# Ledger of designs, part 89: VHH binders against o26223

Target 1, 191 residues: o26223
Amino acid sequence: MKLLWTSQHIKVTVHIDGKVSKMDVLEAIKTRRSIRKYQDREVPEELIDKILDAAMCGPSAVDERPWHFIVVRNREMLEKIPEVHPYGAMVKDAPVAIIVCCDSSLEKIPGFWVQDCSIASQNILLAAHSLGLGAVWTGVYPLEDRVEGIRRLFSIPEHVIPFSVIPLGYPAENPGTRDLFDPDRIHLEKW
Below, E stands for the ipSAE of ESMFold2; O stands for the ipSAE of OpenDDE; V2 stands for 0.75 times the mean of E and O plus 0.25 times the DockQ between their complexes.

## First folded at step 6 (VHH)

Design s54 (framework vhh_lunsekimig_d3; at its last look DockQ between E and O 0.36; V2 from the best seeds 0.00; counts 0 for: pae O 5.0 > 2)
Fold by ESMFold2-Fast, scan of step 6:
Structure s54 (fold): chain B 191 residues (1-191), chain A 123 residues (1-123)
Amino acid sequence: as target 1 above (191 residues)
Amino acid sequence: EVQLVESGGGVVQPGGSLRLSCAASGFTFSSYALYWYRQAAGIERELIASIDSGGSTNYVDSVKGRFTISRDNSENTMYLQMNSLRAEDTGLYYCAAEYSETFYGSEPLFDYWGQGTLVTVSS
């Protein structure tokens, strides 16, 4: 039911998923890849709670922290996301998705909520990776049709802006690692 | 301009072998993971093999042990060595680079695609 998913009380349950990922921060950042194929396995609530805790720990302009999150596990709702997001086909096959939202009533400085929600979105991706999960950021804001489609689908109030939809699960693919260091993009002292 | 060009496709008999090549230009080849994708008759397009910048490989179960992906960074070329070919391996084989990290959304799933090379396994 959607009312249970909008509660601000998150209950952390003890659950062990059997495998420990021992990854330092640099390794996590460099090896994280977008994952769009998932195993048919449930993601424990404990792992979602850890991911959301990490999401809320990012820097925020004037510490406004405008983030709200909708956790979607209902299969029927996940199957409807591709109807309002043209590139969200993989969401219907994910065991869970997180919708990152901005509550504009919490905004202290105009416009920085976009950076705030970007930071939260990236922290979700990185935290998921560190816990042995895969995830992908599917953009919602600033595309008006996607914003209004997601708003209507999840009964999001007008003062709240859906920013991103992030399906996640145990990965069923491995895109491999990239080596993207480009020293030509580094300028010493001046441009 | 980024370009991926496949070659080496053709007609072979069952049990035969074929080596596909993917020649890359316009990007820093050694920095990226590279992929072989297949569109087989009656089957949705699927990722069959990958090789990352460090040389680590992955295969779909149906080709594991029969196909070998490799890369030569000095020649900007990726290969797919296909052994013990079966009729069900018939299809159009695509080279792809840079599994998409876009948060805009992406269909197709890769930033760069080749035009494909046809492999037909028949007697």
Scores: ipSAE 0.505, ipTM 0.764, lowest interface PAE 1.0, mean pLDDT 86
Fold by OpenDDE, look of step 7:
Order: structure tokens, then sequence, then C-alpha cells
Structure s54 (fold): chain B 191 residues (1-191), chain A 123 residues (1-123)
């Protein structure tokens, strides 16, 4: 039985006018794209608060919630991030970035913090998108040079591990829609 | 079939200029971050410049102020303008492409590589 998945072309309406359109969760997931170009426009603190709230709503292993967040608005610091993160060039152009970190002292079971912080990072991306912002996940962990670079730059304690840097802003690009559904990746009952 | 084809390499005197091109085909060019690498004889390949899908650029210190990376999405082509060339700039220059949704960013994760174009800076 060929499941005819009707690819509904979800038109990503990038509302430029800051109107918080109620985007449903499936729409947010399907239409989200990495945004690396931003308007010269500040992001209101209220939106950052909503994004951080969303970041903390995800599940974690045995409810350990190991995440911490550094909110960076200082222009000098934003401009320094690309010096230690060679694939973070867009960060210097963003009005704000969130650094997601793990406090290892909060771990209850070793190793699940990567999943926990990944969930938090993804929620940041989805929340940002639903609020009319653009964002991109720039990986820090597990690359040691980036981890230590970010650690030094932001004076992060040794027991805290920087995980991702997520620049955010009002989008100044539209990458378009993507169709990544692959039925060949779906197995019924067994491989 | 996906292709990246570098061109523009050659022999130039110190202080001279070259413009490299990387022509892309077979994929959605505008959705990719693009990179220039170079490899000198006996030395490991090094990243020298990048431009993301949004047009933001980054350079290694050794080429800052001398090299300019750019892209033309309408022509599916990336460029590297190289000015004030030095002997140490000699090497094989490669273009690479990475899908924009790849967030770790490392050489082994690049989706596509070109065959390279040779740049020789000599008196």
Amino acid sequence: as target 1 above (191 residues)
Amino acid sequence: EVQLVESGGGVVQPGGSLRLSCAASGFTFSSYALYWYRQAAGIERELIASIDSGGSTNYVDSVKGRFTISRDNSENTMYLQMNSLRAEDTGLYYCAAEYSETFYGSEPLFDYWGQGTLVTVSS
C-alpha cells in the first residue's frame, strides 16, 4: 500500500511586519529554514523571553534539565564569535545570539545532555520561526576547538559545556521551501 | 549529476592578481554555503574563505584584505578575487559546498568538492 503522502506546499509567509501570526506546530516544523541574513533591526526582549521559555519546555533525561543559556547582544562579542567559530560568520550580522550550554553538575545520567541540549536548541529554532524571526544552529560541541574557543570568549566555567550558538534576527532572506520526506526511510514493524 | 568546476588558475608574479571561478551544477546552489580551500605542496588543505547562503563572508587572517569571496546565484558561480598575491599563496585551490541545514560544518561533512585549479605565484 503506497501511502500517497500529499506534499501540501506550505507557503512560508515570512511576515516582515512583526505580527506574531499563530503558526501551528507542524507548519513551524515543515517551513523552518536556517536563516543567515538578518535585517538591521533589534529583536525585542519579549520575543527572546518567549524563545527561552520554549527552550526550557522540552523533555530531558530523567528531567535533569542541564541547560543554561547565554544571551548575547553586545556587538563586540558577536563580532568575536566568528574568530573562534569558522562556520559562524553570520553571527556578526545578527542582533542577538543565544549560546546553549550544559551544566555537567546537573546531569543525573551521563551522556544524555547532548540530547537534552539538542531538544532545547531545536525548540529555540522553532519558536523563533513561529515568532517571525530567522535563526540558524551553529554547532559547537563536540568540536574541541570551538568548545574551548567559546568557553574562553565568554568565560564559561570548566564544568559547563557550550553546545550551540544560535544567532537570531528578523530574516533578510527567504531560502524557500524544502521537501525532505523520504518514504524509503520508513520501515514497518521490521527493517 | 552534481559538479563543481574550478577555473582561473595560472602563473602570476608576486603582487599580481587572479580571479578564480567555481561553476556549480546539479544542485540548488542558493541553498548552499560555499568555501574556498587551498593546498600547498606538502601541506594539509586549509580553509581560506567562506560565504554562506545569506552572503556573509569569512576569511583566514593570511588572506584578509587581499582576497574577496563572492557568489552569483543567478549564474550558479562562486568567485575568489585574489589581489596582492604572494609566493605563499601558491597551491591548488578547491571549491566546496555544504547544504545550509548542515550545522556542524567541517571538511569531512562537505557535500561536494571540485577538482581544483592551480595557482602559482613566482617571479
Scores: ipSAE 0.031, ipTM 0.420, lowest interface PAE 5.0, mean pLDDT 87
Fold by ESMFold2, look of step 7:
Structure s54 (fold): chain B 191 residues (1-191), chain A 123 residues (1-123)
Amino acid sequence: as target 1 above (191 residues)
Amino acid sequence: EVQLVESGGGVVQPGGSLRLSCAASGFTFSSYALYWYRQAAGIERELIASIDSGGSTNYVDSVKGRFTISRDNSENTMYLQMNSLRAEDTGLYYCAAEYSETFYGSEPLFDYWGQGTLVTVSS
């Protein structure tokens, strides 16, 4: 009679998240699309912080950095934006929106603030995309009715100019990639 | 030359079905958002359905559940399947194409339009 014992063990399953990867900057630029449909899912504040950090990394005229950002998460306020922005209907469905503004009191060189705020706005779109979010730039400036409507809705002072409204969230659509390269737009040495 | 050509219109009885087609040429079809509009006599054009370049669709309430928009990028063609047709669906149906990457959003924001195809719903 030979005694056999069998050990029982509880196998500990270590859950390993998927591979962590970083998006190449050229990939981000080429694959970013305007996203107008969002999952019913909140965007963590830490991702918004990263997006705004990226927004502020852009160059500006004489380093004037005239931009300010309003982060809108309040449902009532998001639902009011389409009332003053005819093409902002998707904003009511977004978990969050960022309003890019120019504070004209920070302007050091007249007239370049549009370029400055455009750079910040595009950086928001690229950063959101790189973090797995979707966003779309809805234009406010230079359309005076939109500027006045947004300024009134968010109590923006007269020396601050709302430039763009950028709703964002986890995408609920996939528009696909595009090939828009046109060599006829390239001029060597002269026109 | 950029061209959008609607077809498939005609006369149909209430409760019937039609399939409209919008054949496109002269541009990169797969990169455009596509739209169906309709216009009844004496009324402004009304958006009824849209499909973006990634295939996501939207419908106005009056056609939800009855109309289905689709696209076939291999044939450069968009379709509108119209079921359970009603007298109020009578009108001229247009297709339109728009770049999905606009931040201006002015009205109307369509790069290309077709000439229209007539749908008549009558007994």
Scores: ipSAE 0.087, ipTM 0.519, lowest interface PAE 3.8, mean pLDDT 84
ESMFold2 (binder alone), look of step 7: mean pLDDT 77; pTM 0.759

Design s55 (framework vhh_lunsekimig_d3; at its last look DockQ between E and O 0.13; V2 from the best seeds 0.00; counts 0 for: pae E 9.2 > 2, unsure alone 63.8 < 65, placed apart)
Fold by ESMFold2-Fast, scan of step 6:
Structure s55 (fold): chain B 191 residues (1-191), chain A 123 residues (1-123)
Amino acid sequence: as target 1 above (191 residues)
Amino acid sequence: EVQLVESGGGVVQPGGSLRLSCAASGFTFSSYALYWYRQAAGIERELIASITSGDSTWYVDSVKGRFTISRDNSENTMYLQMNSLRAEDTGLYYCAAEYSETFYGSEPLNDYWGQGTLVTVSS
């Protein structure tokens, strides 16, 4: 399995850069919203590969990079996710979902894999948004029932921990943007 | 406490107009993005219009050009001006604030909801 095919992904990158206006980083962060309604439209593999490339570029504790990803496009499998995730109803209507996992065998320092996988999850959301897609992070870890449900459904081995399920697609809703800047949460020089 | 109260619903003939109001209390209105949802019989709630704290607006395609969302921060009120109404616009109209960014779960979809106001378009 190759996440990125050199010639194909170079062509996709050139086409995207030529057709889509680039969003700066601050704009992407400030305008990204959770999207739970998707168009009945396939997401190209090349865009998923770009999103996963971005996910792997985040910082991790001692550069342990413990993340693994499962890409789910199979309709029957997507329809089973709500059976093990009580708030995952929107996943069955998404064209694709990414399951972010931690491979505990890659862990160099105990406990930081949670922050590592959180960074990867947020990078997936930001990358999807920058490419004109919508996505939402549905939490799995640390809820034991969700962790074991997802593990069983996708045959995930015991040394791998499913962390989040992120459905994504072309958005069929627009919740707008928020103005959340609160200067009362900023302290100068000391608390 | 946070409260959203809708008004302005009623019965109107096709091609007619209605103006819905959503009066808000209990939060800093000017800081919040605000939303209108519609629920028709047998159909789940759909987002039809939104307005950000900076007054940027969005509309679902079926109402674009016919409906206008606006806000008055001095009155803590959001409006939906509905023109050229069609039978398909019949439904319960809800105002909402704070589209949820939770990663724990996604329902309810917004943190704050009104009780809804009924719009019936019939001849």
Scores: ipSAE 0.478, ipTM 0.744, lowest interface PAE 1.2, mean pLDDT 87
Fold by OpenDDE, look of step 7:
Structure s55 (fold): chain B 191 residues (1-191), chain A 123 residues (1-123)
Amino acid sequence: as target 1 above (191 residues)
Amino acid sequence: EVQLVESGGGVVQPGGSLRLSCAASGFTFSSYALYWYRQAAGIERELIASITSGDSTWYVDSVKGRFTISRDNSENTMYLQMNSLRAEDTGLYYCAAEYSETFYGSEPLNDYWGQGTLVTVSS
């Protein structure tokens, strides 16, 4: 029985007007896009708090919760990030960025912190989107030049590993929706 | 078929100017970050300028104030205005494009590359 997956085109109504419409989780996941253009508008602290709350709600290996977050609003610091992260040009144009870090001293089992911080980062993206903000995940780890660049810039201790930089703001672009469902990637019972 | 075609290279004297173009086809141009790389003889290829899908720009320090990257989505074309050219700017200049949903952002992971256009700065 070939499960005919009808791709329902979820119309992502990006309400530019800051009205936090209740977005369900599936809608948030399916309609989220990387946003690299932002309005000249500050993001309220309340929204950042909600985003960070969401970031800390994901699972982690043996509940180690190794994540730390640096919230960056300082204009000078935002402008310096692209100097050590050349593929993060949009960060200098964002009103705020969140740097997701791992405190290795909190790690209980080795290597799972990447998954933990990935979950936290994705939750940031989804939460931002659900709140009417746009964000993008800029990879830091495991690229050594970026890791060390961010470390130096923000005086991050050696036992703490910067993982991602996520600029966010009110979106000034609409990349549209995409459908990436691929039934060929689904295997039943065996490969 | 996806294509990136660079043009505008040539021989110029120090202090001169060139404008490079990268004409793109076969993909949704507006959804891609765009990059200029250059490779001098005997040296590894280096990123020199980038422009995101949101028009945020980046420059390597050696070209800041001299080079300007821009894009025209209506024409599917990226540009690099190069002023005050120096001998050290000599090299093969490559255009690259990367889908905007990519979060890694690195040279090896760029989706599409052109064949390059040669820039020679010599007296």
Scores: ipSAE 0.515, ipTM 0.792, lowest interface PAE 0.9, mean pLDDT 90
Fold by ESMFold2, look of step 7:
Structure s55 (fold): chain B 191 residues (1-191), chain A 123 residues (1-123)
Amino acid sequence: as target 1 above (191 residues)
Amino acid sequence: EVQLVESGGGVVQPGGSLRLSCAASGFTFSSYALYWYRQAAGIERELIASITSGDSTWYVDSVKGRFTISRDNSENTMYLQMNSLRAEDTGLYYCAAEYSETFYGSEPLNDYWGQGTLVTVSS
């Protein structure tokens, strides 16, 4: 099923009702692992669109939605990211990376953008996993040299803060499932 | 007993080569990111090379093209091949391993550290 809408400024929307498989949300949360090795295989734009849609579904402080996303597929740019990110070596080998940014001009309550962008970043990881992809969150904020390096590399304006770089692709490793539940971290009624 | 043990350090002339090894015992590091750090006297430890569980590598600019990090999960061992050594490479070399290295917007916390192996580049 397709729905096309046009007006005096042409807007075309193509909606494809495809459902290949369903992963239970608790299964996705429990089985997602950081994936740092990827197949030499393109990730379709459709999957990136679904991942970014999921990223934007997260809650945000007072609905400020401060996030912006840079999708990087250019080989030259992907190869430059490790030059400013000492723990981001796998980014050069990924078919695509998503940079999660905060536009500080969209903040409605100061300082909650970190939580907002963290929620969006985690949703990217879960959505990628549910689509058969692997991803890893590589930290940028709050490390000043990484923030400045990424900002310069991608021409990000000063009021926009790069938060994370998330390389993703079809996984070429399987680190297995972990049992991380620790009842000693649970406190009833008070500490 | 859980240990990371470095070996292969020594004295070498400028332009020479050394191969450092880091062997894990008491745990398997196949799912870990692995790191080499270098520490000159009186200076903070510097990350110089890393390798992910998926074999992707990173190097600090001062060692690119001269050093090669690798891992052999079947031997539970990581290596650093050091070629074209310079006096500035002198220092104590540490290996480290981290399971959750790149989450929550900060540098990883290394779960395990070795004791160090000394590399001296002098004639």
Scores: ipSAE 0.011, ipTM 0.328, lowest interface PAE 9.2, mean pLDDT 83
ESMFold2 (binder alone), look of step 7: mean pLDDT 79; pTM 0.786
ESMFold2, look of step 8: ipSAE 0.006; ipTM 0.142
ESMFold2 (binder alone), look of step 8: mean pLDDT 78; pTM 0.775
OpenDDE, look of step 8: ipSAE 0.355; ipTM 0.724

Design s56 (framework vhh_vobarilizumab_d1)
Fold by ESMFold2-Fast, scan of step 6:
Structure s56 (fold): chain B 191 residues (1-191), chain A 123 residues (1-123)
Amino acid sequence: as target 1 above (191 residues)
Amino acid sequence: EVQLVESGGGLVQPGGSLRLSCAASGFTFSDYAMYWYRQAPGKGRELVAGITSGGSTYYADSVKGRFTISRDNAKNTLYLQMNSLRPEDTAVYYCAAEYSDTYYGSEPLNDYWGQGTLVTVSS
């Protein structure tokens, strides 16, 4: 991925398969939607690598960067995720899913790993969107049953905590953008 | 055509009860998480209660123990039973639907909103 900056305002130009996509960062954030229906089409490893590179570029408390990622392409394993995540039915129909994990042995400051892994998860969603893919964040931590289920299913060691499961693929649905600005949530100077 | 139509609002005295209904059409109701929001004059919209497709419920602290959310998938209808009503419950109440296979972490894919029903609690 090759990024170029323009002088008019903050714009990003992305080269994908010889094509050029131009997107304002604010537009990228505002137009990303959760995608739960995917085409029966393979996602190239190169795109997954770019997404994971973006995931690791997030800020981290005391630069602890505790995240680890499991890339799941195996159909049989994807089909088992809904058994331990009751609302993760879309995962079985995705060509690939990324499990975001925290290695607690890398934690330098207690408790901030949740924020670190949230940041990594959001970067995965935005990177996928920028590359023409759709994805959805599904919560695992802090729901103990989901944490234990995912841990057992993927042989995750006890010192590693599964945080989120993010299925992704080429979108088979096209939801419109949302207007979410609420001025009542903005307080000037004081609460 | 997707529609959410609220009913059951009205004027009620403090301590009284009301039952709101939301009739859904144009989508597979049982696949959607359903929510009740409210908006008082001059305030932003706040989430009051939610129910997932699997039946798990959420309540805002301000209504917990007084309000009960429920759904009837056979009738494509969402309900809010409101007991021990207070003047501060006065608001327009909105029904909303989101395609969400998770309670934690999933954003609404498409927001389907009703037109709202007014609840006034006054003596």
Scores: ipSAE 0.000, ipTM 0.155, lowest interface PAE 13.4, mean pLDDT 82

Design s57 (framework vhh_vobarilizumab_d1)
Fold by ESMFold2-Fast, scan of step 6:
Structure s57 (fold): chain B 191 residues (1-191), chain A 123 residues (1-123)
Amino acid sequence: as target 1 above (191 residues)
Amino acid sequence: EVQLVESGGGLVQPGGSLRLSCAASGFTFSSYAMYWYRQAPGKGRELVASIDSGGSTSYADSVKGRFTISRDNAKNTLYLQMNSLRPEDTAVYYCAAEYSDTYYGSEPLNDYWGQGTLVTVSS
């Protein structure tokens, strides 16, 4: 992927086999799927940097931006995640994972850090998808055993709370897209 | 209306074979990943086999080499060929379509489920 810069706008363009393609925002949102099977192929650092930049662009309560990120590429460490996260089996087969954390010392209003870290996690999933990668959000908070397991495994300080573990890679599965629109969940003017 | 109807279950002796079928209707079958789950008495549901829209397959370690999942998109039908059956394979087998984007667990929450078909492996 090449970045094109102008004085008015930042333009992101993806070049594939000499051809230019781009994903519309609505298309990215509607076609993103949880991907749990990955190719045995490295994810370039430049793509991880773009994903983390996108993660930090999310809104946060009173602009507290409490998120911190741990990037895990070490095979032995990835293989230990399923030992502390009972539903994280796919992480051991991923080339890289991002752990989304909250630094509680940065929180300005109680409780909103959960929404902040959820926003960051979703931005990681969308950014990864837009870059041709597959990812899945595996939940950590609010499950105390998973929180403490991940904290100990990655030497996370007590004032920092691990929120999610997101393995990423080039997808080795295609579950297809979903059409989830349900008009019965939309209420006009009143409940 | 989406429907998944399983068939082909029954009583079989150890070492025997069965082929399960799942007839799908009410959705674009060829676009969906399809799954076989099973539930033994007193146990939770276990993912047995999966096949994506492109035909790529995966299997639980307990059945790998013995079971084969396949699909016929022209007939909107999913199959599970079960060979070298063991008493431990005794369960109700469920057909399921498309998994949700769950972030809680490793087992996906499927959008559509069949009623199940009973497989009993016993002399």
Scores: ipSAE 0.145, ipTM 0.536, lowest interface PAE 3.0, mean pLDDT 85

Design s58 (framework vhh_gefurulimab)
Fold by ESMFold2-Fast, scan of step 6:
Structure s58 (fold): chain B 191 residues (1-191), chain A 123 residues (1-123)
Amino acid sequence: as target 1 above (191 residues)
Amino acid sequence: EVQLVESGGGLVKPGGSLRLSCAASGFTFSDYAAYWFRQAPGKEREFVSAITSGGSTYYADSVKGRFTISRDNAKNSLYLQMNSLRAEDTAVYYCAAEYSDTYYGSEPLNDYWGQGTLVTVSS
């Protein structure tokens, strides 16, 4: 099956991956896993647009919405990320990565941008999963060497703080689900 | 049911070699990043080496060029080849496996730990 969209005055044809679109919210949350192995297959720009739309829909402190996003598809740039991020080796094998950034000039309440960018990062992971993609959150902030390395690599201004690097693609692995519910961590009425 | 069992420790002379093994059971080992840590008497546990599920390797500066981490997912096993051993390598070596939804690059929050294997480097 085919669907037609109009984007930037251009009509695009996309095939739908049937089962992923039926996932409810609880199923998406419980079955999402970090994916570090990707198929050699491009991710359509329309799916990235949907993921970024979802990223921006999270709650933000005082509605400051400080996030900016860099979409990286260039293989040479992806291959340089492990040079400045020692645990980002899988990024070079991904067809695309999203860098979540904070524009500090948009910050209205000090320090809450970390929570805002965390929410955006998690929404990227959930949206990717719901669309049949796999992704993993690789940490940048608050590790200063990584923050500065990523800033230099992507020409990020000094008032902008790179927060996370999230490679994504069609999964080439299928880790099992985890049952993490622990009632001992739930306290009723008081500690 | 989840278990990590280290083996291969022992007494070795300076300049010698040892190969440590870690056998994993009760979980899908191939889905996990795996680590070697060590703890010398009277000191805190320190990172030695890591290998991701995809095979990327990382080393502490103190062991870089001397130690090699590897894995065999078909055998659910993790290895540490230790060459050119020094007295300061004397420690209990621990195997750890982590399944993390986020990887911050600090000391990993380990899901599973082994009991340890003692390595003594002395005459």
Scores: ipSAE 0.000, ipTM 0.179, lowest interface PAE 11.8, mean pLDDT 83

Design s59 (framework vhh_gefurulimab)
Fold by ESMFold2-Fast, scan of step 6:
Structure s59 (fold): chain B 191 residues (1-191), chain A 123 residues (1-123)
Amino acid sequence: as target 1 above (191 residues)
Amino acid sequence: EVQLVESGGGLVKPGGSLRLSCAASGFTFSSYAAYWFRQAPGKEREFVSAIDSGGSTNYADSVKGRFTISRDNAKNSLYLQMNSLRAEDTAVYYCAAEYSDTYYGSEPLNDYWGQGTLVTVSS
């Protein structure tokens, strides 16, 4: 049996300096979809800066904030990513990609950088969606062949670990909203 | 309207072959990873095979070397060539399309599912 779910598309529209630029947080979370097909249209640097600002606002274990980001716009470099990342075929068609990395020299406690970088990656996806862009998370760590391939391709030092590759752009596809709520996964008071 | 429609199922003897097809409509199929799953009566749904948008494939150990997944984006179609069929392959086969990046080999959070096509291997 399924709980009755009525999708409501409530969009908060705010005019700032004549621009429409905002959606409700819950709406953003529930309507964000992985986008793998992009318009042949540049993403302004201003929007990338806003996305990276949002990425760095995530919580991190003992406030270590170990993330570094590589912004890739070079077409030849984007076209090489699928050669070292088997599920990154869409990256070659994206106008830009962000590589989320961990600088291990910034670690204060072992292992939590994975959670830190996961949080940063999700913030990138939500921020992109809120700005009218589409993006997709593609995993790099902990797959050693992908880690090494991305490291070599972008001259990443050995003390830095590439975690994810997130291509983004203006969406050229429009998938429907998913209803993923499953009450069988919620336990009250105990298991 | 979003649809995935499986076809090609039927009755076959052990050692025989079948080719399943899945027709996608109402969404941009070429942008999705696509999957075959199967479910035998009273059993959990299990992963069979996957193909990403770039054509990279993966297979469950139980079918590796016997089954081949392929896609034709121009026809919005997914295929499963099933060879050397066994009684244990008897199941309803489901086509699925996934629009999230997951580690390959795990059951995805599938966005779209077909209604299934029955494959019966008589022995």
Scores: ipSAE 0.000, ipTM 0.176, lowest interface PAE 14.2, mean pLDDT 83

Design s6 (framework vhh_lunsekimig_d3)
Fold by ESMFold2-Fast, scan of step 6:
Structure s6 (fold): chain B 191 residues (1-191), chain A 123 residues (1-123)
Amino acid sequence: as target 1 above (191 residues)
Amino acid sequence: EVQLVESGGGVVQPGGSLRLSCAASGFTFSSYALYWYRQAAGIERELIASITSGGSTFYVDSVKGRFTISRDNSENTMYLQMNSLRAEDTGLYYCAAEYSDTYYGSEPLNDYWGQGTLVTVSS
């Protein structure tokens, strides 16, 4: 997108490359929404790299960091995801998807990889939002049929567990923000 | 099976009131954003009002101050209270639901619609 403005007798062009600037952390958390409708527009590799860098910066149990990521841009592969994920219809319309996986060989403490991969998934959603993109977390683990379907589709080894599929792109919808604060869920000192 | 069923439409005099209801089944109602749309003769279907899972509301300018959207999560029902009705409010009113956050571990809804309920404002 190019914006034009004139200062004195000189036109200045501002090139917008999909960045959302000046969003602080609290604003990003409160305004992030699940986005399922995407523009027919490619996401630059630079933005995917920034998102994956953010994904790997989350806390991890005993610092095991078991996450691996598959970046899917191939249209034929994206179109096959709904065949093995019944609620992933929007993935076929996304320009790119990230599959968050756990490499069980990196696991140091049993079971905490689920929390580790949840943290990585949320960081992907927040980072995408902060960069002007929209994304949605579609659940894979612990639903065995989805786990095996995604594993077969992307040739994922048996010691690696697909956790989530996150399509993302430039948003083609703006649902607005939600008011989710519920003080009845906060207990002081005791239940 | 996801269902949205509208009721409360009818014929009313200008300046009168109607209350529309949208009863939902087949999904976790409290997790969804809910919408009222109007389809009038010669006009494309337009969003009239919405309410998020947290209760935040939106109204188009033409109905703001006259219409009130609300939800009752215990009854899985959304309402549209329509006051000071005008001839221009005549149309088919549709409710719709959209999952308002993550797909994780749940059945998402995208653009689910009811069948519509007719509102006629005339003498």
Scores: ipSAE 0.008, ipTM 0.153, lowest interface PAE 9.7, mean pLDDT 82

